# Ledger of designs, part 10: VH-VL binders against q9fi13

Target 1, 266 residues: q9fi13
Amino acid sequence: ASLSPEVSPLLRAAHHTVDNYVKSGMIIGLGSGEASDFAIRYLGQQLGSGSLHNVVGVPMSARSASEAAKYGIPLEYYRDGVQIDFAFHDADAVEENTLIAVIGRRRSSQEDDYILKQKSIVKVADEAVFMIKEEQYKAGLEGSIPVLVQSLNWLAIAEEIDDLYLGDAEVWRRASVENEGPLGGDFPIVTSDGHNILDVIFTTPIRSLADLATSLDKIDGVVDHGLIIKTRCTVVIAEETVVRSVTLQTSALEGGVRTYGQTLQK
Key: E = the ipSAE of ESMFold2; O = the ipSAE of OpenDDE; V2 = 0.75 times the mean of E and O plus 0.25 times the DockQ between their complexes.

## First folded at step 16 (VH-VL; framework fv_lerdelimumab)

Design Y3 (at its last look DockQ between E and O 0.73; V2 from the best seeds 0.00; counts 0 for: pae E 2.1 > 2)
Fold by OpenDDE, look of step 16:
Structure Y3 (fold): chain C 266 residues (1-266), chain A 122 residues (1-122), chain B 109 residues (1-109)
Amino acid sequence: as target 1 above (266 residues)
Amino acid sequence: EVQLVESGGGVVQPGRSLRLSCAASGFTFSSYGMHWVRQAPGKGLEWVAVISYDGSKKYYADSVKGRFTISRDNSKNTLYLQMDSLRAEDTAVYYCARQEPFTWGSGYFDYWGQGTLVTVSS
Amino acid sequence: SSELTQDPAVSVALGQTVRITCQGDSLRSYYAYWYQQKPGQAPVLVIYGQNNRPSGIPDRFSGSSSGNTASLTITGAQAEDEADYYCNSYDSSGNHLYVFGGGTKLTVL
């Protein structure tokens, strides 16, 4: 049976994520975004009702921390060596089949500082879920890929990236103010770690996010990027009347054969 | 805290129109389907209408179809019910309710307003 | 169109158990939701799904379903439980209709 489309698909995705992956006693990476807000809320409700117990959250952002606190979820802050059983997060886009996720696309300046943290938590988690809408799941992704770079040499790095993807992408440094052009003006965004953020904006479909990630990693001065490759990963896709989950099988990646599990949930 | 507050009720003559409002707060209004449910004096609950989270879909009970229009302004966190061609049988307390999604079914009404009384009388 | 039927009134002695039943074809496919309404107040969700209680609802409230029926059970009825109880379900055969039962008035003796 199909679900009615009265509520936001992401709200349903969030419920699906918590119901299917969260268990009592887990340490959970709490993602950031609209779906994550819903998931955190629902998680809190489940704890309050007694459906779940002894769950601790590790927030990926100030936003997630605030939401978790609001709904009474005990928190542990991220640190090196932390064990995380499960993590959920909003992705900006997910590449079909590979399930490589794009995060960190400019939504708010407040989120810029948490790209690395989000990526770290997702990677360290035993299992992770990305929550997205149907239109965010496709082959040949377009749009911006955020790249964190050293601030001192950002221009040289930007030029190198621009040359590498000439004709396919434009490179813009994020600015704290609007309409400052590709250089980011006099007030570029600087993360707490001292990094600038370059948006590599692809105007043509990206052939392979994996290759893109590899190429970016080879550039001197690139600190990291908004591409997440997670082996034990599920993408929860919120459609109009259904929630679909696609899971990447870890064993398949090691053998070069990728097997994907797809489950349609009502 | 989730709050729903209905307003706009009153006494009207048959054939007239009335517009109800429901002010929502304490949650992301734009993510939730919203409903109107009414209750005639001394009678049971009757579902009236639903509007999707983005306003793209609207459904009505047969009893009000063609006469009532449900709408919403997500920028104002407000739900509306335009009631035209009012009849005596439309006399009721009108509740707005938030829909919480559920896996088996469309969802349930987890929060209700206190209602606003509409009286249609000659 | 689907209809849900409820007994119009039931009584229970203080501290005893009462079961309110809802019947309808929609219940074969969808769970019932239960709402409590006290005089002069708005309805309050008390049970959803198989047996889920919202926060703040006492554990003496429970839900069950079988076939085309759903039931709300109050184990150890309290005086404050005196109210009207409505079952509700989704009817996908129509235009996303939500249907309510006729309501059951529960009297606590």
Scores: ipSAE 0.529, ipTM 0.815, lowest interface PAE 1.1, mean pLDDT 91
Fold by ESMFold2, look of step 16:
Structure Y3 (fold): chain C 266 residues (1-266), chain A 122 residues (1-122), chain B 109 residues (1-109)
Amino acid sequence: as target 1 above (266 residues)
Amino acid sequence: EVQLVESGGGVVQPGRSLRLSCAASGFTFSSYGMHWVRQAPGKGLEWVAVISYDGSKKYYADSVKGRFTISRDNSKNTLYLQMDSLRAEDTAVYYCARQEPFTWGSGYFDYWGQGTLVTVSS
Amino acid sequence: SSELTQDPAVSVALGQTVRITCQGDSLRSYYAYWYQQKPGQAPVLVIYGQNNRPSGIPDRFSGSSSGNTASLTITGAQAEDEADYYCNSYDSSGNHLYVFGGGTKLTVL
């Protein structure tokens, strides 16, 4: 039953995600990115064939909404208090074992405006899937962690973050054009909510993304960041010949202990 | 939306060469496996070759191995079949086909071109 | 052997049910896929895996498998169902990674 490697891993992961996690009658958060685009297309085809029915999409971005409309997925737009059964999304990296995901590493300037919405929809959903390539699933993650900050105080906030991680990370204000240096040049990104994005760029492995999220959340003027901690989630890992998944399983008891586990699918 | 258009067929003598092309549009060509399937006049379908999405893996039916070469140019959205040392039994309509994945299997051919006829005759 | 064997022809009365079979050792391990071909046209996928229909294929088409045999069933056959039908399978252990059956010509009476 070994799969053939003729199709790109992300296209295969997208089909796997829809086939295994989407059921008729669901309200589904529709992610952004290459794998999410393939998943949205395939979901639309399953609705058109009648293999799935009564599925409503909640798009995480303008791109997600446009893709869903192209393939005839009925849409409901995100608002506070919306109930979402399931969400899928591309992640930039996932920490091994904890399944904490990193989103919002720069893809395009249009996606910068949706980091908060993407995170909100994933967190509100009852269950989530992140679709990633194999090399982005590991322990000891490095690289950029995007942090949304109040724009008028950005420099003071950047200095505070720099002091916390001196020797381990550099803090850069994200610019609307490339190569503008650590201050972000004349045209820094300002989101529609009035936030700058600070890229906290780790050059040493991060021991715990959970601790990093806690430390960032304590800083006055930090609005949010690109770390997603989701209790009920699965990471669908696109490999050359197979698609595998890693799932957090929550076992609740009085005085309960969370159980972390893995499942592999053929 | 999805289109596959074969070209390059014709009448050739045995032992000669011919190159087929398949122009793809309406989808992300570089993410899909691509196949050649042929059909001799009055006969059934015969799988010929496959090339992976990035071109790194190629597989051939035994009947054409060593004589045919599948290739792709993802910058031009084009699939190719170089056919050398042609024989009379290679006479067929040649289709290009796109491979769509299936979660519990190898995948299937969801879009086909209309085919190009190759006739190998003296 | 990676061969897939189909009966060369079957007939069905309009509105009746017909079953087209495909037999081969690879079908013990791999799903069958079914293609319809009308004269002068390219093949069209009608069933993938055991019993999945692509968009636009009517629900009178269904598939099943048991042992080394896969079947395509058409309930309530219509005149437009008259065509050649091919099964296809994958078998990484043989000389042919992707194998078609010989085809079955369906005549609707």
Scores: ipSAE 0.562, ipTM 0.808, lowest interface PAE 2.1, mean pLDDT 88
ESMFold2 (binder alone), look of step 16: mean pLDDT 90; pTM 0.921

Design Y4 (at its last look DockQ between E and O 0.63; V2 from the best seeds 0.61)
Fold by OpenDDE, look of step 16:
Structure Y4 (fold): chain C 266 residues (1-266), chain A 122 residues (1-122), chain B 109 residues (1-109)
Amino acid sequence: as target 1 above (266 residues)
Amino acid sequence: EVQLVESGGGVVQPGRSLRLSCAASGFTFSSYGMHWVRQAPGKGLEWVAVISYDGSKKYYADSVKGRFTISRDNSKNTLYLQMDSLRAEDTAVYYCARQEPFTWGSGYFDYWGQGTLVTVSS
Amino acid sequence: SSELTQDPAVSVALGQTVRITCQGDSLRSYYASWYQQKPGQAPVLVIYGENDRPSGIPDRFSGSSSGNTASLTITGAQAEDEADYYCNSYDSSGNHLYVFGGGTKLTVL
């Protein structure tokens, strides 16, 4: 084995991502999460050492902005029409083969407001990387899928979603306080755009994230969800002794033959 | 700022035990592999042991295997080295060091503590 | 177990260039890292990878590798560069050993 398993897999993934994709002069979407923190730190170090130069970061969250500032990375805030050369982000899960990423699973309240921004930056970037651990890359994903909905009629929307996935999933509205039950209590999370966040919690393997995304998009009142589909991206998978990268081209998603690029990096 | 501070060193008799600690700060301790490296007086550096970021894996130099135990408490940001059955040849300054990964290689030690002296003498 | 060998001592005149070499089978497969140690101080990383320097390390320090050797080069040696230098590499014997060279004492004349 060329890589020692002594360090966190996500730390290895982050270093791999920066070393293989970041070039001097790039505008980079700075993701949010543990791996992204490592990547931002490493990026800052590379800038400080002179290994990289003239890199500007576009943070996907307050967390990433703070980390970037801490390590001296120049920042530009996201706006419509911004050009992004590369973006990296933590995914909660990635579906095997399709490379559909799940983002926005509940971690902290501070992240709830950035799901849409994260999706936007990843999609607008010329190239994007999701960093994950081995156990986060699989077919038949389980767990929660975040769904942003209109706050005014969130209950009706939630009921519709619940009906669609009856027996397979539970629908919970995110609350500001934990343990408030599926309705989210008296203090539900409301994004800056006025949206509630429903967590569709699957207790059975999801057959197709693509189909799920499509079905969610058809529901009136659904604003968006935590599924990133039809996006050219590379998934950097940190395994025990190796970092593996899997790439999917956008053209392959739009009705062509899926071409997968896999590289094992020592 | 990354800091590593060793403690627990002292003078002990052969056959006795000693426990070293390394207090870490300024970084996400739980994400990094940690090492012990020692240096006998007037001698070179000798790798002693490594523990993975989550403590699930431990490896030792042959010279200390079976006698030394490396451990960590990530909730306290502390690395430990339990040294049993101490010998005169274990006399050294003991350093804790943080491992950074490398894309092609096992890694390197980017931060070191100032070390703590262990003297084994009758 | 793998071994790394270094010359025990080398000298360089002030402002001149010196190369410290480390040799071992592990270096065929892994990069070396180099550490500077001054008397009474802890080791300090000066070079890792092919030729990477941590922040704060002067650019007069450089690294190279060839075959089963790795080298640390100081171009324009300064008085403060007088120290012991150790190479380190991974021992692929299966026990995740990080073997150090015997160290090289650099004297700046």
Scores: ipSAE 0.551, ipTM 0.814, lowest interface PAE 0.9, mean pLDDT 90
Fold by ESMFold2, look of step 16:
Structure Y4 (fold): chain C 266 residues (1-266), chain A 122 residues (1-122), chain B 109 residues (1-109)
Amino acid sequence: as target 1 above (266 residues)
Amino acid sequence: EVQLVESGGGVVQPGRSLRLSCAASGFTFSSYGMHWVRQAPGKGLEWVAVISYDGSKKYYADSVKGRFTISRDNSKNTLYLQMDSLRAEDTAVYYCARQEPFTWGSGYFDYWGQGTLVTVSS
Amino acid sequence: SSELTQDPAVSVALGQTVRITCQGDSLRSYYASWYQQKPGQAPVLVIYGENDRPSGIPDRFSGSSSGNTASLTITGAQAEDEADYYCNSYDSSGNHLYVFGGGTKLTVL
């Protein structure tokens, strides 16, 4: 849909997202990351020109809040019960066909505190968009899946995960500094909520992110993880010369199936 | 704030070379397409060249093709125009311009420098 | 040379409405963008897309397109609107070619 190949893929994806999914009057979850920064800047420009009006942002992180303030976007802060019409966010990867997104990889240690908030805002929003580069949209994903765990029991939790994925993944406690080994060194990351982050690093393709999410959710002491299953979502994929979007088909859900904690239309 | 500052203009003889620079600040330079646009004295705007965000694609107006080379150094946030085999008709103010993407088109020039004058005369 | 055609000059009485036109085959396929230039100054974007206005441009500026023609309209023209106006579009006949019109000098009477 976009014909501006002279600009970077994520800049194109950010413009596409705001232009096609943001409407005047919305309360919008403001994501975190490079594409989200561009989307926030562009949204601010659209508000300043009058092309959009009465938009309020709900930032997913300190980074998102800072960018929104820089560009004059009115803010409300996330709390239980807030209405969010739409959210956009950078994803680290998205599984083909299921559109299950991975967030919270080791993009920046400054973002470690916000994995839960980012996931919560995306899930609460009526609809969501993930913005990714073409290479991040595939089946058989590899790499890190972040898992937030109770810090007291982290080693037992790590061993349980390791047993589930023996030979397929390594489990590392995220450290404050690089190269501290699987235990996370003298100063492992502890989030403001008191959690350690375990990076479950797959060196072979993951067959199903849904199965992985289910397995992680069953482990005592796992607080949450970086896998987002969102029933009303679109993935905006920035390719070399174009931007395309993939929307989750809902036909399998039209039979009145209730997902845990969600209600589907007939 | 977005700033684009051209430099390197001056008076040169026909057949000689000149290199223009455009220093960029206040934005993620490496994500934007960059253009040169010129304006001869008393005349209109003429598009000269474009370079993609990563430098991999370069395109030129027919009037300068083979004589001018556009380039960029993303580590220094700088756009360049190497101008060889200069002719009298290359006399103009040269502007650098940033390309903002447009979802339904090829984009547009949302920020311009103040220009640098190139005079080609005997 | 430019394949976008503009009238070289147009006049408008203060407070009245004026339309500046730009014609070319590329405009059947691609939107124009419009630039205002005052003497001794760099061009300034005033309209892009069909009728999109950047932040800071007064709402008296608007755009439209039909067939091979794009138009810039100034409603309630003010003395400060006196300037040269250029259209630009992508030219599908070239690989990645951007073409400017010849410009229109707007005089506010």
Scores: ipSAE 0.668, ipTM 0.861, lowest interface PAE 1.6, mean pLDDT 89
ESMFold2 (binder alone), look of step 16: mean pLDDT 91; pTM 0.941

## First folded at step 17 (VH-VL; framework fv_lerdelimumab)

Design Z1 (at its last look DockQ between E and O 0.01; V2 from the best seeds 0.00; counts 0 for: pae E 12.4 > 2, placed apart)
Fold by ESMFold2, look of step 17:
Structure Z1 (fold): chain C 266 residues (1-266), chain A 122 residues (1-122), chain B 109 residues (1-109)
Amino acid sequence: as target 1 above (266 residues)
Amino acid sequence: EVQLVESGGGVVQPGRSLRLSCAASGFTFSSYGMHWVRQAPGKGLEWVAVISYDGSNKYYADSVKGRFTISRDNSKNTLYLQMDSLRAEDTAVYYCARQEPFTWGYGYFDYWGQGTLVTVSS
Amino acid sequence: SSELTQDPAVSVALGQTVRITCQGDSLRSYYASWYQQKPGQAPVLVIYGQNNRPSGIPDRFSGSSSGNTASLTITGAQAEDEADYYCNSYDSSGNHLYVFGGGTKLTVL
């Protein structure tokens, strides 16, 4: 049974995700964000009631681990060779039709360290769900794309990215303190792995997130970025009164990946 | 052939310390979570502690928390239990046990050592 | 925070079927594993998950669960099955805490 329409859209999306994608016995990547917090809470309730059995979480962040511990979900920590059946995560935006997700736009000292881990867990999982609000699902996305770079080379890397997207984007080094200038002020973010974060801020619609990801991947000194290309994923879209989902699966046919279609649930 | 061999047990006075070792062989020790389980004379099994495959996570039963420390040296294939502030109630046979299927957190105990006796008496 | 409750003793006639039960709140969320212990010996895993047997465990051993109860069944009990049997489960209280039942002494008549 689904929640009533009066409940917030993200809570409905979280319940939909757990109800339709989590099965007993799974190892599940536990995402970060408001919808992920709701999903973790609901998953813990399902384990406590006996509606689900033998679920183990792999947290994507300290936030995810804390929520899982609070609600009694046993944890396995991410390492090479961990098998992950399914992962859910909050996305900041999703490109229509390709289902390429943007993560890492949100800032906190806790979340900035976890962009790479979040991406790694989603990519390793057999299948993934991104939970978003309705307005974040569209073609021609704009706004920030976070890019993790080597700290010593950051300015040269920023200039190279700026040259690729001159007139379309601004490149800013992420600061620990809000309202710093494009160089990141006196307190730029440095992750625990020693990376700076460049926010590539598009003011013109991005024609292809796939092409953007490819271009960023080729730049010397770019460690990774907040674009996730996942061949087996579903986007769960929180609409005002209903939850909608769009699924992408790897084709068994040589030569392509196909979207299998949309489902509407009320 | 998986083998786990405990050592370091003995007779000790209350308030003193003792260190137990568990030597592992016949498997890739660094791929497995490891546990200590104890059994007081004539009593049932009591779980004591767990350590993840890489040693990064450790958890303890309430009865020993703050007094016992689990650790491992993966280069020597050895699990340890440092027991401080020992009490008469800690008298037991101590077993080390290997966890499956996960390297940490959740599973079952598929191989056990033969145990080492710790006696705490004045 | 959950305990696992087992009857302290059960008996079975040679060749007959016996069920050993284990009850607790954690079993609503997590399967029990079952351990056989003979006097002076270490425990041996006999059933894990819902009904999986390790290699070398006779197929007369089986497991089941319903609600907050797990059961170990021995069909056609043999003299060598006389032992103490412990159930074990993960405690859903958030720490990676495992709890054992108090044990059931099986006597084969």
Scores: ipSAE 0.005, ipTM 0.489, lowest interface PAE 12.4, mean pLDDT 85
Fold by OpenDDE, look of step 17:
Structure Z1 (fold): chain C 266 residues (1-266), chain A 122 residues (1-122), chain B 109 residues (1-109)
Amino acid sequence: as target 1 above (266 residues)
Amino acid sequence: EVQLVESGGGVVQPGRSLRLSCAASGFTFSSYGMHWVRQAPGKGLEWVAVISYDGSNKYYADSVKGRFTISRDNSKNTLYLQMDSLRAEDTAVYYCARQEPFTWGYGYFDYWGQGTLVTVSS
Amino acid sequence: SSELTQDPAVSVALGQTVRITCQGDSLRSYYASWYQQKPGQAPVLVIYGQNNRPSGIPDRFSGSSSGNTASLTITGAQAEDEADYYCNSYDSSGNHLYVFGGGTKLTVL
């Protein structure tokens, strides 16, 4: 059955996410992005109305913290060892079947500093949801994969990555100033932890995000990347008239057979 | 705070045209469907028209179809209702309303403007 | 097009409970929303879905649905609850239409 087609698909996805996964008493990771903004707002409204109670948010970014505060959601800041029941987040893309998510594609300079935090919160959560549009759910992903690297040796690392994916991808270091070349100019983005961000821009479909993640992890000087592999993960896909949910079944992964659940919601 | 403010109402003769505006603030206007609802003096609420968040889809009540045109300018956070070939029975307070989605069905009108009066008389 | 029907008027004594019912075929498939309108004012959403209250709406307002009916219940009616109440639902028989009931005038005695 069709949902309200009059409203934004992401808005519908956000409501779906909160209504289906958030329960009273939960500690939830608050994602960052357009859909997350809607989810946070809606969550706040549900708390205000009494439909939900005793929910605490752990923001993944300054943006999410601000939104949560605006709508009166109690906040707890992320720290090591924190228990999180559920997390939602905007993904830039999700690989079909594997449900590997890509995050950290450049939206704003303010988000660059939160890639690691976002990954950490999603990973530590018992269950996680990625909210995306239909066009962001693909079998063969293209585009940029963010890679956090040590700043001191960024060039050597970039060269290694470039060689590894020669012909398939270009490597660009993020710059704080627009219109800089692939080296990022004289003012590269440096995270609060002292890392540079390399965008590995694939011009051909990536064969396997899982393999890519593994290969990146083996490169000396790579701190982390924008790929999230999460067990107990659901992708909420905002389609034109429906919200579709795809869930990764964790138990099937150990046996080599991956089973996926799909639910159409009206 | 979410606000909707209608304007453009007035007294017009039958057959004339009038354009209503609804100025929205306090939310991401471009993400929401918007509606016009009218109420004749001493009568109930009557749904008039809806426009999707991106303006790609429009639907009208049969009573106004072919005469009224709903539109929006998301860059200005404004909803419009062009009313042509006005009739006496179009006399009403016209409200703009925001549609909030509902996970288990179609949405509802969570915010309303204060309305603008349109009077069609000879 | 589908129609929603309401009793034109009901009364309730102060502090007592009253139920306003909306009936129509669309309610078999879709939830209703309820709107309160006081004289000279715009409608205000009071209930949506099965029993969801927006922020700021007192808990004496509740909603229910059964078959082709939806109901708004006020438990412990207050003087300020005197108003017109309208139900609304999606009309699937046509295009994307939203249909209102005829409205119920509630008098608090």
Scores: ipSAE 0.863, ipTM 0.926, lowest interface PAE 0.5, mean pLDDT 92
ESMFold2 (binder alone), look of step 17: mean pLDDT 91; pTM 0.937

